VH-VL binders against q6nml5. Designs and how they scored, part 23

Target 1, 200 residues: q6nml5
Amino acid sequence: MFSEVEMARDVAICAKHLNGQSPHQPILCRLLQDLIHEKACREHGFYLGITALKSIGNNKNNNIDNENNHQAKILTFPVSFTCRTFLPARGDILQGTVKKVLWNGAFIRSGPLRYAYLSLLKMPHYHYVHSPLSEDEKPHFQKDDLSKIAVGVVVRFQVLAVRFKERPHKRRNDYYVLATLEGNGSFGPISLTGSDEPYM
Below, E stands for the ipSAE of ESMFold2; O stands for the ipSAE of OpenDDE; V2 stands for 0.75 times the mean of E and O plus 0.25 times the DockQ between their complexes.

## First folded at step 10 (VH-VL; framework fv_olinvacimab)

Design k3 (at its last look DockQ between E and O 0.60; V2 from the best seeds 0.64)
Fold by ESMFold2, look of step 10:
Structure k3 (fold): chain C 200 residues (1-200), chain A 122 residues (1-122), chain B 107 residues (1-107)
Amino acid sequence: as target 1 above (200 residues)
Amino acid sequence: QMQLVQSGAEVKKPGASVKLSCKASGYTFTDYYMHWVRQAPGQRLEWMGEINPSGGSTNYNEKFKSRVTITVDKSASTAYMELSSLRSEDTAVYYCARGEWLEYWSGDFDYWGQGTLVTVSS
Amino acid sequence: NFMLTQPPSVSVSPGKTARITCRGDNIGSYYVHWYQQRPGQAPVLVMYYDSDRPSGIPERFSGSNSGNTATLTISGVEAGDEADYYCQVWDSSSDHVFGTGTKVTVL
């Protein structure tokens, strides 16, 4: 699940962003932006945050090295660091907030994991409820009077399967998981609404 | 760099069969479903079927189920679609497209081959 | 069988906003995906899961989906946006259904 791992990245910065005596902050800021954009990797899962900066190497030679126009020059720095990560795995027990109710299931967000799919086939004794003529009842899944899964509800679930989605040339990755409420755990809704929602 | 490279155009007579190929590169072939989608001239896109390259399991659009066979060669990272008993209405561009591998869910097609024109005429 | 209906065409001036609708019974209970197809080319994904943009698609593309209508909105339309646009869902019969298609013309 959670880990701290050592990583390295080449960080590219325009020379104009180094106007000053403290080069570490622009490099660290760009590194954070790059990790946020990438989201995850296959080996370590989602990036949660940098926990230590180990080293910043010397800038590498690049194709643009014009002393008269240093502000337009692209500089690349090898950076080594440690990073807190989260790698979802089969069998993990997670909780998250329902973000979309479909006729056939729900998508749950659990921190950086945006796409945990809970199929209706994995919700024992639940059925889909939607009244198109009544706007006061939103779509949801209902088991009994005490158990309802709707947008905004926090759900405890188990991971059945994990899929890494890669776009290597664009460095924008993601994970999808298949969730289940089946089994002998305390799986299902633990709140109805508002637990992770902003103040109204 | 991701690529889905499809076989070249085909001209067939009614009643014949055609087998098209789609070679994948730049990603782990067995991690994603491969879909086949066709488009007749001036018409909408039409999904034909899918294969999970990991285990070879398939699902077909009922319209084509009796005439379509989708297969893979994992070692060549290549998917195939064979359409039998061709009719003039099967004249179309045939695309392969990559999709998600989620049990009980199917979503978008995030990468497409260049398409293969199949012309069926006497 | 589930049906997705789009207007056949939308004409828009450069810099204006194009709105491409996709109508289906209770389509708000599905995730809608959108594809752009330029003449003679394969489709490319421009919106998925109602409103998420693939990397490389500019922020002037946006999507919405509620009730019986999903909409792809292109603000600040450019000549390069001239194409056919298709919506798509995974329907209740385990089939992938595409909309009828909309030709966007930039006049």
Scores: ipSAE 0.575, ipTM 0.813, lowest interface PAE 1.9, mean pLDDT 86
Fold by OpenDDE, look of step 10:
Structure k3 (fold): chain C 200 residues (1-200), chain A 122 residues (1-122), chain B 107 residues (1-107)
Amino acid sequence: as target 1 above (200 residues)
Amino acid sequence: QMQLVQSGAEVKKPGASVKLSCKASGYTFTDYYMHWVRQAPGQRLEWMGEINPSGGSTNYNEKFKSRVTITVDKSASTAYMELSSLRSEDTAVYYCARGEWLEYWSGDFDYWGQGTLVTVSS
Amino acid sequence: NFMLTQPPSVSVSPGKTARITCRGDNIGSYYVHWYQQRPGQAPVLVMYYDSDRPSGIPERFSGSNSGNTATLTISGVEAGDEADYYCQVWDSSSDHVFGTGTKVTVL
């Protein structure tokens, strides 16, 4: 689900980067960098972008001792802003592109979601096809009607489960999603739309 | 900030049991599987088993299934591994490691304990 | 049982490129993870999901996986890269499987 949420963050910037200019743009840039680095949180989901800057407070570090050495001074600003977010939830209907075919399933990318896992157990009537005789032929899952789930294929799926993973050691926080094609037959490979954006 | 701290080295006799601990900090203990991996001297890493701290479900390497028991104390954010009927070939450094998981999928080990040496000798 | 085979050792001069292979039947249909283990230390994740680098791992490290071979590539090898390297996959039938390990020596 997409949302717009209000957030508050302390943004630290080096005084030397201001070069006598307004701190507005540097603060915004730093904030964006921080959000990009963090990528997601448990409460709000993926950060998609800042939609509004509500306020920038005064520098929290009001140490006179650092006034004589502006180049080494770290300035911290409280920033209030609104952010567009995407929080995947059980029951969501999404579409994404298959990025990896595994022995037991496939990983699908859907917008900011990198790890939508579609287990073979959740692909009724699909079976794994591997052609060992041709290295150029990529493995895929195939249904009786000859529909295929292969790398690059766009798949419409339903979210079965969601896992938030806080991964500071892996560059970004993330959401893992368990995908399923189970249902009334409306899920599975679709015509390429040219977009990996979530479709709900 | 995230770290796994293991208990100290152990010296055991053949036939004895050893119980190692791994205390986790810096993350939600129940959000990740805890694994145990051992390494005998000069040998490769060997996966022993895993536990889901949330529900306590476990999976073991068939090689160790009859001798290994992995448990957790959620209140202490601590995982345990008990290995019974110790043999000389069980002499190894034992690691706990945090693992990512999703239903029907298990991933990598992103955080490791410092290791615990277990020596089995007569 | 699924097995992962690595060369026992790889020697490389400083500044050159080291390639560590991990072979397994249809390993391209698995995600491969890589660990670095320096002497007397615990393993450290240096590559996950074939080609993704954890935070703090330099861009000199890269990974690929296709067919029957996964490869960890270390460009511009430094003395600090001397270590044992292990590939790892997960198989529901074989559980977590580590490679035989490769000792990288920086000459």
Scores: ipSAE 0.740, ipTM 0.884, lowest interface PAE 0.6, mean pLDDT 91
ESMFold2 (binder alone), look of step 10: mean pLDDT 91; pTM 0.933

Design k4 (at its last look DockQ between E and O 0.66; V2 from the best seeds 0.00; counts 0 for: pae E 2.4 > 2)
Fold by ESMFold2, look of step 10:
Structure k4 (fold): chain C 200 residues (1-200), chain A 122 residues (1-122), chain B 107 residues (1-107)
Amino acid sequence: as target 1 above (200 residues)
Amino acid sequence: QMQLVQSGAEVKKPGASVKLSCKASGYTFTDYYMHWVRQAPGQRLEWMGEINPSGGSTNYNEKFKSRVTITVDKSASTAYMELSSLRSEDTAVYYCARGEYLEYWYGDFDYWGQGTLVTVSS
Amino acid sequence: NFMLTQPPSVSVSPGKTARITCRGDNIGSYYVHWYQQRPGQAPVLVMYYDSDRPSGIPERFSGSNSGNTATLTISGVEAGDEADYYCQVWDSSSDHVFGTGTKVTVL
């Protein structure tokens, strides 16, 4: 689900990167880098972009009068802003491109969502096709002569489950999704010829 | 800050059992599977089993299934592995590792404990 | 019974490229993950889902996987890259299979 939410971050800048005129650009640039690195949060999903900068507060680390500090000084500014976000949720109907075919399922990318897993058990009437002896035939899932799920194919699917993933080391997050083609809603590979099924 | 902190080294005699612990912090313990992986001296890594901390369900490598028990204490964010009927070939470093589970598919082991040396000798 | 075979060792001069292979039947239909293990230390994830790099792993590390071979590539090799490297897949019988391991030596 797309949303626009108010958020706040403490943004750390080396003092030498400030040029004396309005610090807003270096602070905004660092904030964008921090959000791109973090990628997502549990509360709001994937960060898509900053829509408004609401405020930049005073530096929290005001230790300029400490003359025994010869190291590069880090200034920290509280920033309030609005951000467009995407939080995948159970029941969402999405479309995306198949990026990897495994023997038992496929991974689909849908915008910032890099890993939507579609198990073969969730593909009614499909079967796995691959010949190890023929490199001409790439692995895929086949339903009939016209219904094929292979790398590069756009697939319309429903979200069955969502997992928030917090990677170790620096705060960097992701969402993984379980996809299904079961049920009503015209799920499966879709036409590229301008059908009325264009959703994300 | 994410951590997996394992219990200290153990020295055991053949036929005994050992119970190792792995305390997790810095993430939601019940969102990830916990795995146990061992490494005998000079050998490759060998997966022993896993547990879903949310419901307590387990899967074990067939090689160890009759001797291994993996449990959790959700309130302490701690996983345990007990290996019984120890043999000299069970001398190894035992690791806990965090993994993901996405129904019908397993991911990578993205964080590992420091390892616990278990020595089995007379 | 899925098996992953790696060369036992790879020697590389500083600044050159190390290529660590992981061979398995139709390994291209699996996602491959790679771990670095320095002597006396726990494994550390250095590549996942064939070619994704964890935060903190230099861009010198890259991965590929197709056909029967997955490869971890370390360009611009440094002394700190000297370690054992293991590939790993999930093989659908609920087993997690590690490769035989490759010792990278920087001369």
Scores: ipSAE 0.506, ipTM 0.797, lowest interface PAE 2.4, mean pLDDT 86
Fold by OpenDDE, look of step 10:
Structure k4 (fold): chain C 200 residues (1-200), chain A 122 residues (1-122), chain B 107 residues (1-107)
Amino acid sequence: as target 1 above (200 residues)
Amino acid sequence: QMQLVQSGAEVKKPGASVKLSCKASGYTFTDYYMHWVRQAPGQRLEWMGEINPSGGSTNYNEKFKSRVTITVDKSASTAYMELSSLRSEDTAVYYCARGEYLEYWYGDFDYWGQGTLVTVSS
Amino acid sequence: NFMLTQPPSVSVSPGKTARITCRGDNIGSYYVHWYQQRPGQAPVLVMYYDSDRPSGIPERFSGSNSGNTATLTISGVEAGDEADYYCQVWDSSSDHVFGTGTKVTVL
């Protein structure tokens, strides 16, 4: 689900980067960088972008200009802003592009979601097809009607489960999603309509 | 900030049992599987088993299934591995490792303990 | 049982490129992860999901996986890269499987 949330963050910038200019732009840039780096949180989901800057407070640091203290060169500003977020939830209907075909399923990318896993167990009537004859032949899942789930294919799926993963060591927090094609038959490979929106 | 701290080295006699601990900190203990991996001297890494701290479900390498027991104390964010009927071949460094998982799929081991040497000798 | 085979050793001069292979039947249909283990230390994740680098891992580390071979490539090899490297996959039948390991020696 997409949402717009109000957030508050302390943004630290180096005074030397201001060069006597307004701190507004540097603060905003730093904030964006921080959000991009973090990527997601458990509460709000993926950060998609700042929609509004509500306020920038005064520097929290009471540091007197001390030329010899590197800490004095760091300015911290309280920033209030609104952010557009995407939080995947059980039951959501999403679409995404297959990025990897595994022996037991496929990984799908859907917007900011990098790890939507579609298990073979959740693809009724699909079977794994691998041709050992040519290295150029890419593995895929195939249904009796000859529909295929292969790398690059757009798939409409339903979210079965969601897992938030704090992974600072992997450069970003993330969400893992278990995808399913089970249902009324409306899920599966679709023709590309030109939209990369995560929601159908 | 995230770390796994294991118990100290052990020296055991053949036939004895050893129970190692792995204390997790810096993350939600129940959000990740805990694995145990051992490495005999000069040998490759060998996966022993895993536990889901949330529900306590376990999976074991068939090689160790009859001798290994993995448990957790959620209140202490600590995982345990007990290996019974020790043999000289069980002499190895034992690691705990945090593993990502999703239903029907398992990921990598992103955090490792420092290892615990277990020596089995007469 | 699913098996991962690595060359026992790879020697490389400083500044050159080391390539560590991990072979397995249809390994391209798995996600391969790589671990670095320096002498006397615990393994450290250096590559995950075939080609993704953890934080703190230099860009000179890269990974690929296709067909029957996954490869960890270390460009501009440094002395500190001397270590054992292990590939790893998960298989429902074989559980978590580690490769045989490759000792990288920087000459």
Scores: ipSAE 0.784, ipTM 0.908, lowest interface PAE 0.6, mean pLDDT 91
ESMFold2 (binder alone), look of step 10: mean pLDDT 91; pTM 0.936

Design k5 (at its last look DockQ between E and O 0.64; V2 from the best seeds 0.00; counts 0 for: pae E 2.3 > 2)
Fold by OpenDDE, look of step 10:
Structure k5 (fold): chain C 200 residues (1-200), chain A 122 residues (1-122), chain B 107 residues (1-107)
Amino acid sequence: as target 1 above (200 residues)
Amino acid sequence: QMQLVQSGAEVKKPGASVKLSCKASGYTFTDYYMHWVRQAPGQRLEWMGWINPSGGSTNYNEKFKSRVTITVDKSASTAYMELSSLRSEDTAVYYCARGEYLEYWSGDFDYWGQGTLVTVSS
Amino acid sequence: NFMLTQPPSVSVSPGKTARITCRGDNIGSYYVHWYQQRPGQAPVLVMYYDSDRPSGIPERFSGSNSGNTATLTISGVEAGDEADYYCQVWDSSSDHVFGTGTKVTVL
């Protein structure tokens, strides 16, 4: 689900980067960097972009006149802004591109979602196909109607489960999604649309 | 900020049992599987089993299934591993490790405890 | 049971490139993770999902996985890279499997 949320953050910038200019742009840049680095939160999901800057408060530090203090070189601004977010939820209908085919499933990328896992157990009537005789043949899942789930294929799927992963050690927070093709037959490989953005 | 702290070294006799603890902090304990991995001196890492702190479901390496029990105390954010009928071959450093998971999928171990040496000797 | 085989040792001169292989039947159809273990220390994740690098791991570490071989590549090897390295996969039948381990020695 896509949303626009109001957020507030303290943004710290080094005074030396201002070069006597307005802190507006540096603050915005730093904020963007922070959000990009964080990538997601449990409450709001993936950060897709800042849609509006509502306000920038005054520097929270009171000792900016002390040039000999390293701490005085850091300016902290309270920033209020709106952000577009994407929070995957159970039941969502998404589409994405297969990035990896495994023995027992496939990983799909869908917009900011890097790890949508489609288990073989959730692909009714599909079976794993691997040809050890040809290194050029890529493994894939194949259905009786000869439809294939292979790397690069766009797949429409339903979200079965969602897991937030707080992973500062892995450069970004993330969401893992369990995908399923189970249903009324509307899920599975589709024609390439040219976009990995979620389809709702 | 995230860390796993394990209990201290143990010395046991053959046939005895040992119960190790692993206290987690800095993250939501129930959001990740807790694994136990051991390493005998000069040997490779060996996966023993995992527990899902949310619900308490477990899975064990078949090699240890009859002797290992993994439990959790959610209130204390602590995982436990008990190994019974100890043998000299069980002498090893035992690690707890946080693992990512999703239904039908398990991933890497991103945080490890410092390890606990268990020595089994007559 | 699914098995992962690594060379017992790899020796490399400082500044050169070390390649640590992890072989398994159709390992390319798994995600491979790599751990570094320095003497007397716990393992540290240095590569996950074949080629993703955790924070704090230098860019000179890279990973690949195709066919029957996954490879951890360490370019510009430093003394601090001397360690044991383990590959690891998850298999639905075998659960978590570690490789035999590779001792990387910096000459």
Scores: ipSAE 0.776, ipTM 0.900, lowest interface PAE 0.6, mean pLDDT 92
Fold by ESMFold2, look of step 10:
Structure k5 (fold): chain C 200 residues (1-200), chain A 122 residues (1-122), chain B 107 residues (1-107)
Amino acid sequence: as target 1 above (200 residues)
Amino acid sequence: QMQLVQSGAEVKKPGASVKLSCKASGYTFTDYYMHWVRQAPGQRLEWMGWINPSGGSTNYNEKFKSRVTITVDKSASTAYMELSSLRSEDTAVYYCARGEYLEYWSGDFDYWGQGTLVTVSS
Amino acid sequence: NFMLTQPPSVSVSPGKTARITCRGDNIGSYYVHWYQQRPGQAPVLVMYYDSDRPSGIPERFSGSNSGNTATLTISGVEAGDEADYYCQVWDSSSDHVFGTGTKVTVL
């Protein structure tokens, strides 16, 4: 689900790199870098972009008051902002591009969601096809002679399950989803020539 | 500050069993599979099996399936691996490793314990 | 069932590029993960899903996977890169499979 949410972060800036007492732009730049690195959070999903800067508070008096080091200061500013986010949820209907075909399924990218796994068990009537001898015959899943799921194909799918993952080093998060083509939602590869179906 | 802390080295005779532990901290223990991987001296890494700590389901490498048992204690955030009917060929360093949890698919091992040496000699 | 073969050794001069291959039948239809293991230490993940780099791994590490060969590439090799490297895939029939391992020597 796409949302616009209010968020807050403490942004750390090295004092000797500031441009005087009004470091607005370095703080915003660092905030953006921090969000890009983190990628996502458990509560709101993927960060898509900052939509408004609400406030930059005073530094938190985070001085290194050390008898042997008075010059190495890290200033921490509380920043409040709004952010466009995307949180995948069970039941969501998404579209994405196949980025990898495995013998047992495919991985689909849908915007910031890099890993939507579509198991062959969730592809009714498809079977795996690959000839390693032919460079022209790329691996794919085939349903009769008409429908094909291969790298580059856009697929419409439903989310069955969502998993939040935090990697152990320098907090970098991600979401994984389990996808399905089962059901009555017209799931599968998307037709590019849909102008011939006049339903009203 | 994720940690996987394994039990200490073991020396065993052929025919005995060994039970190793792996205590996890710094993440939600039941959200990830725990794997056991071993490495005999001078040989490649060899996957032994996994457990899903949430429900306790397991899957074992066919090579070890008759001799290996993987369990968890969720309240202690600890996984165990027991290998029975030990042979000299089971001399190896045994690692626990955290893996991804996604139905119908499993991926990389993103964090590893320090390893436990098990020596089997007669 | 699924076998992953790596060259036993790769020698490279400091600052040059090391290419560590992992061969398997149709390995391009799997995601390949790579681990670095220094002597006496546990493996450390250095590449996953063919070409994704874990946080903390230098940008000079990169990966590719196509056809029957996956490759871990280390550019600008440093002495600290001297280690054993293993590829790994998941064979969803039952097992995780590791490659035979490659010792990278920086000379």
Scores: ipSAE 0.523, ipTM 0.802, lowest interface PAE 2.3, mean pLDDT 85
ESMFold2 (binder alone), look of step 10: mean pLDDT 91; pTM 0.930

Design k6 (at its last look DockQ between E and O 0.65; V2 from the best seeds 0.57)
Fold by OpenDDE, look of step 10:
Structure k6 (fold): chain C 200 residues (1-200), chain A 122 residues (1-122), chain B 107 residues (1-107)
Amino acid sequence: as target 1 above (200 residues)
Amino acid sequence: QMQLVQSGAEVKKPGASVKLSCKASGYTFTEYYMHWVRQAPGQRLEWMGEINPSGGSTNYNEKFKSRVTITVDKSASTAYMELSSLRSEDTAVYYCARGEYLEYWSGDFDYWGQGTLVTVSS
Amino acid sequence: NFMLTQPPSVSVSPGKTARITCRGDNIGSYYVHWYQQRPGQAPVLVMYYDSDRPSGIPERFSGSNSGNTATLTISGVEAGDEADYYCQVWDSSSDHVFGTGTKVTVL
């Protein structure tokens, strides 16, 4: 699900980067970098972009004493902003592109979601097809109606399970999704309409 | 802040059993699989099995299935691995490692314990 | 059973590029993860899902995977990169499989 959320962050920038100019742009850039690096949080999901900058507070560091050495000073600004986010949830209907095909399932990317796994067990009536005779022929899943799930194919699927992965050591946070084609037959390969939007 | 701390080195006789522990901290214990991986001297890493701390479900390497038991104590955020009918070939460093948790899906091991040396000798 | 084969050793001079291969049948269809293990230490994840780096891992490390070969590339090799490197794949039938390991020696 897409949302706009209000967030507050402290943004640290080096004074030397200001070069006597307004800190507005450098702060925004740093904020974006931080969000990109973090990628996601459990509460809000993936950060897709800043939609509004609400306020930039004053530097929290009251060290007036270093006016003569601004080049080495770190300035910290409280920033209030709105951010567009994507939080995958069980039951969501998404579309994504198959990136990997294993004998027992496929990995799908959908927007900011890099890792959605579609198990063969969750692809009713599909079977794995491996063509050892041609190196050019990639493995794929095939249904009785000759529908194929292969690398590069866009698949409409339902989210069966979601896992937020927060990892220390500055590893980017992420969401992993278990996908399913089970349902009323509306899920599976689709013709690409030119949109990579996660939601159908 | 995140740590996997394993129990100390063990020396066992052939035929005996060993039970190792791995205490997790710094994350939600039940949201990740715990794996056990061993490494004999000069050998490759060898996956032994995994447990879902939430439900206690386990998967084992077929090679060890008859001898290995992985359990957890959720209250203590601790995983255990018991290996029975020890042989000299079981001499190795045993690691616990945190893995991804998702039904029908597993992946990388992002955090490892410091390892526990188990020596099996007559 | 899915098997992963790595060269036993790779020697590289400081500042040069080391390439560690991991071969397996149609390994390109899998996601490959890589671990660094320094002597006497536990393994450390240095690459996951073919080409994704943990944030603490230098940009000098990169990964690729296609066909029957996955590759961990270490550019600008440093002395601290001397270690054993293992590739790893998950397969529901083979469980978690580690490569044979490659000892990288910095000359």
Scores: ipSAE 0.380, ipTM 0.783, lowest interface PAE 1.8, mean pLDDT 89
Fold by ESMFold2, look of step 10:
Structure k6 (fold): chain C 200 residues (1-200), chain A 122 residues (1-122), chain B 107 residues (1-107)
Amino acid sequence: as target 1 above (200 residues)
Amino acid sequence: QMQLVQSGAEVKKPGASVKLSCKASGYTFTEYYMHWVRQAPGQRLEWMGEINPSGGSTNYNEKFKSRVTITVDKSASTAYMELSSLRSEDTAVYYCARGEYLEYWSGDFDYWGQGTLVTVSS
Amino acid sequence: NFMLTQPPSVSVSPGKTARITCRGDNIGSYYVHWYQQRPGQAPVLVMYYDSDRPSGIPERFSGSNSGNTATLTISGVEAGDEADYYCQVWDSSSDHVFGTGTKVTVL
């Protein structure tokens, strides 16, 4: 789900990098870098962009400052802002591009969601096709002679399950999604030309 | 800080069993699969199996399926791996590793325990 | 049945580039993960999903994967990069496959 949310972060800047200038630009740049690195949080999903800066508070002292070296000093500013976010949820209907085809499933990317997995068990009437002796045919899943899921194909799918992952180092998060083509809707490969006729 | 602390080295005779532990801290134990991977001296890493700590479901490498049992104690944030009918070829360092398994999917191992040496000799 | 073959060793001079290959039939269809293992230590993840770098791993580590070959590239090699390196693939079932391993020696 796309949302716009109010957030607050303490932004740490090395005083050396301010060069005696106003801290507003370096603070905004560092905040953007911190959000891009973190990617996502559990509460709001993927960070898509800062939509408004609400306030920058006064520097907060910290107990780990080097009292004898002002250039190594770390300044911490509380920042309040709004952020556009995307939180994948069970039941969401998404479109994405196939990035990998394995013998029993495929990986799909949908915008900031880099890893959505579509198991063959969730592809009714599809079967895996690979001609190892012929380099003309790359691996794919085929339902009939007109429906094909291969690398580069855009697929409409429903989110079956969502997992939030925290990597063990510095705040670096991700979401992983299970996809399904099961159900009533028009799930499966989408014609890129805008017609109902297949690309073949 | 995130930590996977494994039990100490073991010396066993052929035919015995060994049960190793892996205590997790610094993350939500039930949100990540725990894997067991072994490495015989001078050889490659070999995946043995995995457990979902929240529901207790397991998957095992077919090579070990008849001899390996992976369990968990959620209240202690601890995973266990028991390997039975030990042979000298089971002499190896055994690692626990954190990974992701979202039913039908698995991937990389992003954090590892320090390893436990198991020596099997008469 | 998926087999991952790595060269047993790679020697590289300090400051040069090491390229560690992982060969498998159509490995480009899989996501490849890489681990560094220093002597007597546990493996450490250094690359995941072909080309994603964990925080704390220097930017001089990079990865690629296409066709039948995945490659971990270490530019500006330092003495501390001397280690064994393993590729790993999840085979889209419950099985994980590790490569044969490559010892990187910095001369």
Scores: ipSAE 0.703, ipTM 0.856, lowest interface PAE 1.4, mean pLDDT 87
ESMFold2 (binder alone), look of step 10: mean pLDDT 92; pTM 0.938

